# Designs tried in a protein design chat: VH-VL binders against Riboflavin kinase. Part 8

Target 1, 134 residues: Riboflavin kinase, of Devosia riboflavina (a0a087m355)
Amino acid sequence: MGIRLSGCVIHGDKRGRKLGFPTANLSIAPGVELPPDGVYSCIVWLPGQTTHHGATASVGNNPTFDDVKERRVEIYIHDFDGTLYGHELNICLLTRLRDMRRFSGLDDLTGQTERDVAQSRAMLAHHALTGLLP

## First folded at step 22 (VH-VL)

Design S1 (from Q3 with heavy chain I50F)
Fold by ESMFold2, fold request of step 23:
Structure S1 (fold): chain C 134 residues (1-134), chain A 121 residues (1-121), chain B 107 residues (1-107)
Amino acid sequence: as target 1 above (134 residues)
Amino acid sequence: QVQLVESGGGVVQPGRSLRLSCTASGFTFSDYGMHWVRQAPAKGLEWVAFISWDGDDKWYADSVKGRFTFSRDNSQDTLYLQLNSLRPEDTAVYYCARSGIYWSDYSFDSWGQGTMVTVSS
Amino acid sequence: AIRMTQSPSSFSASTGDRVTITCRASQDISKYVAWYQQKSGKAPKFLIYYASTLQSGVPSRFSGSGSGTDFTLTINSLQSEDFATYYCQQYDTWPITFGQGTRVEIT
């Protein structure tokens, strides 16, 4: 059910904390097939845990100079504010909520993020996800 | 309302230096990554450099790497491009441009009117 | 670096014509393409991002399409103000690169 992924938490541009939505940024290995870019409802398993958290993920490009096409997954874990840098995270992408868009400022981005999180929570409440394992 | 105004262009001899500035208004400057893009007379557009919103990440085109340095002063809403060891092929109109605010968005939604740099003997 | 090849390099057209400009990337860049309009002596104007999304205030006669390596800018019913040079830009990887431009001229 859904699309299962894993990746190492890397440094981002740090704006998630500035916006009040601390995020984990995952670097995904080249050659791993990802769904179309956009924003997804998802679930995530924290390191060493078999129970999951609800989350909201953005899938997009990860530009480099190496001529290797690379993708990035930015995850806001609902109701979690710990530190995961350097740890591997397991996720399952579920419903695509929207396409990529531009924002007119940080307030616009924050407002959209709030809506995305609300939609993600609503979608997750409609599914029987109890007991899923990494 | 977004305005970008470049300055500091001029005529210089090869091997000399210039410092370009770009002053921003009408938006929260410290929230946006910024670019320099140049256009040689009667030619196409060439990306020159990027700087992240906080100045921590910088990337340069190969044609200028090691010679140009991009910086920003978020307290004065100003970008700087230091152009060292200038060559005739650096002759161009230099535009500053605003990046998208989201981490995956490097399209240029706003441009200044440019400042002309001429490098000739 | 990713090469962006535009075609045609120039095009003569009349008001009311449909104009199609193509841009081919040297590798898969998903939908990370923008399009710009530039009139002589002026800065480029932002038209389209993410291959197909119109910037606010851009007339609906402009449209973009494509994904992967092949992208198209279409102008339906060309207007007098549309005679300009058009550039595609990729932003999937560094360095950022542009097509060489397509000049749309009055017949």
Scores: ipSAE 0.534, ipTM 0.867, lowest interface PAE 2.5, mean pLDDT 89
Fold by ESMFold2 at other seeds, look of step 22:
Structure S1 (fold): chain C 134 residues (1-134), chain A 121 residues (1-121), chain B 107 residues (1-107)
Amino acid sequence: as target 1 above (134 residues)
Amino acid sequence: QVQLVESGGGVVQPGRSLRLSCTASGFTFSDYGMHWVRQAPAKGLEWVAFISWDGDDKWYADSVKGRFTFSRDNSQDTLYLQLNSLRPEDTAVYYCARSGIYWSDYSFDSWGQGTMVTVSS
Amino acid sequence: AIRMTQSPSSFSASTGDRVTITCRASQDISKYVAWYQQKSGKAPKFLIYYASTLQSGVPSRFSGSGSGTDFTLTINSLQSEDFATYYCQQYDTWPITFGQGTRVEIT
């Protein structure tokens, strides 16, 4: 069973594009309940579409100077490299793949991201084969 | 070996300006966000400012916002902190510190030895 | 801003003692806590991040635990080089804030 979220795509760390994993950063309403921080396999519905894409999401802290605690959701949409800034995305977080961690450099981060995406694709394939996707 | 070296501290009168520098070596400087953290004599640590790896995002503590400006030169592996309109309460040792490389990791794995700023009339 | 409150403010101990330092956050900060050691006249040294993960090269006698609002740093079998001031730090929310420090002193 997945956790459904929506949010507006905002600007974030542009390094994802440079590293070959362009990401969408979502602004999530402060009152929305989120699962524990970490990396997830997920699916995404693009604006105006009823079909979905596979994706890999990171849920973590979102440092702000507001009174309300916020979380950051950063999504790499599999097999998609367009821009969605200012648009609303709908997602469903499925399987938690790992905790947040510290990285020793960009190569370490890139290597971990590659493993996360591979694991996300595998979990989504499993869900598709067993009929467990929404 | 990661090294951070601060410079530019000194004794100045209230209302004056000072520019601090931090030179980095032993790592790919342009991959990391960076911070300034200060410590008043015999007091605890206070975060001052953050700058992203490319210099495009900057955040400041309320106590210095509008007076301090953080910048970086990735071609020279150097950070700058411009301290304007200095007040006696800005008296502290100023450390530069390296942030984590990932967007959620704002812990400080490497610190300089600090440079002393004294604001006194 | 999130207040980080350390307890105790100072602690007298002997070599070989087990020392526990507590840090309490004014709101839920998940596991976004780091710990630092600072000796007089020196810069802080990174010990622990994400509440419980030891930085490379830090002796295994150091450990961290906690999630939410309550966090601890434990030094098992205190060594002579461990007499210092210890700070917790949250990085869940801007501004980044530190605890007021805990001074571990020799008895």
Scores: ipSAE 0.543, ipTM 0.864, lowest interface PAE 2.4, mean pLDDT 88
Fold by ESMFold2, look of step 22:
Structure S1 (fold): chain C 134 residues (1-134), chain A 121 residues (1-121), chain B 107 residues (1-107)
Amino acid sequence: as target 1 above (134 residues)
Amino acid sequence: QVQLVESGGGVVQPGRSLRLSCTASGFTFSDYGMHWVRQAPAKGLEWVAFISWDGDDKWYADSVKGRFTFSRDNSQDTLYLQLNSLRPEDTAVYYCARSGIYWSDYSFDSWGQGTMVTVSS
Amino acid sequence: AIRMTQSPSSFSASTGDRVTITCRASQDISKYVAWYQQKSGKAPKFLIYYASTLQSGVPSRFSGSGSGTDFTLTINSLQSEDFATYYCQQYDTWPITFGQGTRVEIT
């Protein structure tokens, strides 16, 4: 039983594509319940598709000047290198892999991202084998 | 070793301008967001401004919004803070500080030693 | 803006004492809290981030805890170099804000 979210894709970190992990940011409606901040294994349904793709998502602070608490959901879709800007994306956050952390540089961030993606793929495989995918 | 060195402070009359600089060394400057933080004499710390690694995103404290402008030159590893329409309340030591590299981390792991700005008649 | 309220404003202590400083946020900020040490005439020194993670090189006598609105910095056995002013900082939401500081003084 995962946590389902939907939102419009807005651009992610400009550096992500150069680092091999292009990301999409999701614009999430105010008042939507989000899980604790951290990194998650995730599945995503691309526009017009009924089957899912594996993904790795980060849920964290999204600094704003408004009273309404806003969270950033940044998602890397496994084995996908396209653009979805302006389209609605449906996702399901599954297993929480780790807390947010600080990085000593871009190499540290890239190395951690590689480990997160590997762990996400492993957890998705476990969920598929045990019938726990939605 | 990460080093940040501020300069450009001084004594000025209210309504005047100053330009502060911060030079960076010991790290890949263009990978990091940067901040200015100030401290009035015998007072606490007050965040002033943020600039993203590429300079495209900037945020300011309400107390300085519209008067201060933050910029960076990644080819020279240098930050600039233009202080316009200075007021006595702007009197402080101004520190530059390095942000975390990840988009969720705006804590300050490295600080310069500061430059003093005094606004007085 | 999120107000960060530190308690106490000052604290008298002796070498070897356990010191606890609290910081309360005016709204839920998850774990987005950092702690700094500042000695007179010096720049602040980074101690703790994400509420509880020690920065590299910070002595293990320092610890942080908390989530949501209530956060604590603890110094388990004060050393002579620990007499300073301590600040909490939130980085959940702009504008970034600091607590007003807690001065730890020698008895």
Scores: ipSAE 0.562, ipTM 0.867, lowest interface PAE 2.2, mean pLDDT 88
Fold by ESMFold2, fold request of step 23:
Structure S1 (fold): chain C 134 residues (1-134), chain A 121 residues (1-121), chain B 107 residues (1-107)
Amino acid sequence: as target 1 above (134 residues)
Amino acid sequence: QVQLVESGGGVVQPGRSLRLSCTASGFTFSDYGMHWVRQAPAKGLEWVAFISWDGDDKWYADSVKGRFTFSRDNSQDTLYLQLNSLRPEDTAVYYCARSGIYWSDYSFDSWGQGTMVTVSS
Amino acid sequence: AIRMTQSPSSFSASTGDRVTITCRASQDISKYVAWYQQKSGKAPKFLIYYASTLQSGVPSRFSGSGSGTDFTLTINSLQSEDFATYYCQQYDTWPITFGQGTRVEIT
């Protein structure tokens, strides 16, 4: 079911907390297959936990200077406001909600994020995911 | 209306320094990463440098690394590019350009009209 | 650094023609390509981002396509205002790089 991934939480753009959507940014090893770039509904397991949290993820490029193509996964974990820096997360990407897009400002980005989260919550509510293990 | 205005260009001898500035208006400057892009006479575009919205991250093209310094003053809505140890190869029109606001978007949606730097003996 | 190779270097065309410009990346860059139009003596103008999405206010005769390494800008019915130089740009990796440009000129 879905596409399973794991990665270590790294520092990212500080603006998520400023905008009310604190995010975890995952370092994904080179060569790991990722789905097409875009925004996804997903679920996340924290280290040592068998229960999942609902989440909304963005998959996109992670520019580097080493000629290695790297991808970046930025995750907003629904109803969670803890710090995860340095921890490993297991995730399952489910439904692709939209393509990457350009924003006309932070208000536009925040509005789109609110819609993405609402759509992600709705998708997760319609899937029988209770008890699913990493 | 988004506007970017470069200034500080001129004619200088090799080895000298010059400071370019770019003044922004019509948008919330501190929300955006910014770039410098240059174009030598009758040549194509060359990316020069990037600075993040808060100024914490900066990247430079290899051709200018160690000689050019990019900075921003978000209280004055202004970018600066310090051009040290100038070479004839640095002769170009220098544009400032606005990056996309999202972390995956380094396309340039707004450009200044440019300021000309000429380096010759 | 990722090389962006545009073809052709120049293209002679008449009003009403369909113009196709190709841009090839030296490695997979997904869809992280933008296109710009530059008229002589002016700053570049943003046309397309994410390979195929038109910037607001860009006429629908412009379109972009491609992913991976091969990208195309198409002008479906060239107008007199479209005679210019066109550049592709990748933004998948640092440093940001541009194609060398394609000059579209009057036959």
Scores: ipSAE 0.449, ipTM 0.845, lowest interface PAE 3.4, mean pLDDT 88
Fold by ESMFold2 at other seeds, fold request of step 23:
Structure S1 (fold): chain C 134 residues (1-134), chain A 121 residues (1-121), chain B 107 residues (1-107)
Amino acid sequence: as target 1 above (134 residues)
Amino acid sequence: QVQLVESGGGVVQPGRSLRLSCTASGFTFSDYGMHWVRQAPAKGLEWVAFISWDGDDKWYADSVKGRFTFSRDNSQDTLYLQLNSLRPEDTAVYYCARSGIYWSDYSFDSWGQGTMVTVSS
Amino acid sequence: AIRMTQSPSSFSASTGDRVTITCRASQDISKYVAWYQQKSGKAPKFLIYYASTLQSGVPSRFSGSGSGTDFTLTINSLQSEDFATYYCQQYDTWPITFGQGTRVEIT
């Protein structure tokens, strides 16, 4: 079920906290294959925990000057406002909610993020994920 | 309506400097990363530089690194491109362009009219 | 840097024709391609982003397709206002790069 990934939390988007959706940027090991770009419902296990949290993740390009193609995973953990920098997270990407899109401004982006989170919560509530381990 | 207006172009001798500016209106300027793109006469488009929404990140094409400096003044909704040590191959129309607002979106939805820089003896 | 190679360099066409322009990237860039139209003496105009999504206000006769390394811009029924130069642009990596352009001309 889903696509399992792990990685260390590095600094997230500087504007995410200001917009009400603080994100964690995940440092994924080199060579790990990521799923198609888009926004996903997902679940996350916090460090040392066997119970999961709901989350919403974005997978997309990560432009660098290296000729190696880089991907970026940013995750918003639902109902969580703690500090995870430097910690290892285990996640499972579940349902792909939508493809990437353009936004006409920060209000548009925030509105879409609210809808994505609502869709993620709904999908997670409908799935029986109790007892699933990292 | 989104508007970008470049200015500061002109004719200069090789080795001289110019400063280009781009004034923005019709959108929240401080929310967007911005680019400079140039086009030599009868040639294609060449990306020159990027600056992030807050000005903290800047990237340059290899052809201009060390000679051009990109900056922004979010209090005046203005971009600046300092062109130092100009060469004949820098001759081009210089456009400012607006990046997408999302971190995965570096397509250019809005362009200025351009300002012409001619570097010749 | 990622090379973007457009084909053909030019098209001679008539109103009503179907025009197809190909853009090939030197490496996998997923769908991070945009297309622009430029008329002589004017700034480029945004047409398509993310390989296939039309910008608001762009006529539906324009379409884009592709993923990975091969991308196509199609004009299904060429109109008189469509004679211009077209550029593809990748935005998967720095530096941002463009194709060399394709001129669409009146026969």
Scores: ipSAE 0.555, ipTM 0.868, lowest interface PAE 2.3, mean pLDDT 89

Design S1 (from Q3 with heavy chain I50F)
Fold by ESMFold2 at other seeds, fold request of step 23:
Parts: C-alpha cells; structure tokens; sequence
Structure S1 (fold): chain C 134 residues (1-134), chain A 121 residues (1-121), chain B 107 residues (1-107)
C-alpha cells in the first residue's frame, strides 16, 4: 500500500523554521530501497505515539565521499512544531506529488512548498475518507 | 542579471600564494552555496571546492585539500579562495559558480567569466 | 571518485544534423547529471539538469535522457551557434566530477 521506513533525525536546512516549514531530515541506511526521488504525501508516527501525523516528504540523494549511494528524506510534519533531533521516526510514503526541481530563490522554494503541503493534505484527507491509509 | 566576477589571478612562481575573489550581484548571495571550478589550458573542467550558504560546510577536491581555503563574506557578497603552495599543475582559469539552492541540487546554473592563474618558474 | 566518460571526444557536423553525445558514469548516479555548453574563450553555459530537464531559456532542440549509468545529450537540428564543447557533470556524490568534454566542430 505505502512504503514504510525509519531513520534517525539529522540536521538539514537550518533556515526551514524561519521560513515557516521546519523539517525533520532522516538519514536512510544504505541498502534500504526507496521509491523514485521526488515529493510525496506521507504519514509519520512520532516516538512513543500510536497515532499518525500527516506530512510532506522530499526524497533525494544524500551525497558522501565514500562512493556509497545514500538517500535522504526531508519531512515537513503537518501541524507539528517540535524538535525531534536524534530520535527515530517511522514514516509511510504514499502518493508521489512531483519530481525534484530547481528553485530561483527562497521565495520560489517557499511557494512550491506551500503548494506541495496543500496537495499532500488533500491526498491524505481523501485517503482517510476512503479508508485507504495504512 | 545574476553576475559573478572573479579577480586576483596572475602569474606567480611555484610555492607562492595567491588569493582569488568572486563578487556576486543580482541575487541574494547568502541563500546559495557556491563552488570553484578550474580549467587548465586546453583541458576539461575540474571541480575545486564547495562552500555552503552560511559558510559552515566546505569540501575540497583531493588535488587541493590542505593547500586551498574557501571562505565567504555574506555582508559583502564576496567569495575568497586562498591558494597556498601553488604548483605548475594549478595553472588554470578559475571560475566561481553558483550551486542550486535546494539541498539535492549541486548543478551550476551561473558561472563567472574566470580569472587566470599561471604558476611557472 | 565517480568517473564520467564522454563519447565521442570530438566529431564534425553540419548545420541541421542530429548530434548525440553520451556520458557513462562508473556507478549508478540515478538522474543526478547536468550538461554544459562551452564556447571558445567563454565560461560554461548551463543546459540541462536532473538528466533531462531543460534550463529556462535553452532552445528546445536540446534534450537529455538517461538514468543510472548511461546518459545522452541530443541536439535535434544543429545550429551555427551550437558548435562548442559539451560537458556532463555528476552531482550524486562528492567530489563533483565532469566528463572530459566533447567538441562539436563544423564541417
């Protein structure tokens, strides 16, 4: 149904909180198979919680010097404002919303992020109404 | 509109030092990671170094690690590359280049016109 | 470091020709490839990112394709301003590396 994975929260874009989209960045172990790079609707289970949160995730490369191909997942958790650094998160990637793209500046990135979040919320609301969430 | 202007190139003897500068205009400089890329005469492109938007992360090619130091001054929209212990193999045109703004994007959308560094006896 | 091997190293072409340049990576780099055009005495110009996406303002006769290890830049109807050297670049791992270049020359 969805692609489930977990990872440890690491530092990412330090500006995200100021720009209105604080993110949790997951380092994904080598060898874990992920869907194609892009932006996804997503659900997240926080540490110690049995209920989920809606989220919007970006999947992309995590460059290293050791020639091991690594992927990174950057997650904006909807309606959540907290610190999860150092904790393990469990997530499920659901609908792919778009490809990765370039941005002409932080305003362009912020505008696209707002659109992605709106689309993710809509997809998650549809899944909840139809009983298709994992 | 986006402009990157390198300066500080010249002819120097092996073992000497040189400081390159790159001044930026037409964009919010402090939002972008930046690179240096060089091209030896009649040769291809070689990546030299990267610096993150805030200057906190820096990476270097093995050929220059320990000899070159990349820095930035976001208040002056300027990059610096300190070239120490120069060798004839460092002879090249040095370009500054702008990285993509997003963490997954290290393609170079804007380049300066380059400054020539010649290292010869 | 990831080696990027371009082929051919050079070739001659006429205006109107379809030109194909290939780039092979020494390991899987997904779609993290960019292409650049460099004319004599000038800085490189950004053409394509993420293997196949054209940069704004680049003529539609340019296209890119590929994923994994094999990538292609195509110029579908060569124009007089397209005679230049072309480079591929990977940005999947550090250090960033380029292909050795392909010179497209006028016959």
Amino acid sequence: as target 1 above (134 residues)
Amino acid sequence: QVQLVESGGGVVQPGRSLRLSCTASGFTFSDYGMHWVRQAPAKGLEWVAFISWDGDDKWYADSVKGRFTFSRDNSQDTLYLQLNSLRPEDTAVYYCARSGIYWSDYSFDSWGQGTMVTVSS
Amino acid sequence: AIRMTQSPSSFSASTGDRVTITCRASQDISKYVAWYQQKSGKAPKFLIYYASTLQSGVPSRFSGSGSGTDFTLTINSLQSEDFATYYCQQYDTWPITFGQGTRVEIT
Scores: ipSAE 0.504, ipTM 0.853, lowest interface PAE 2.6, mean pLDDT 88

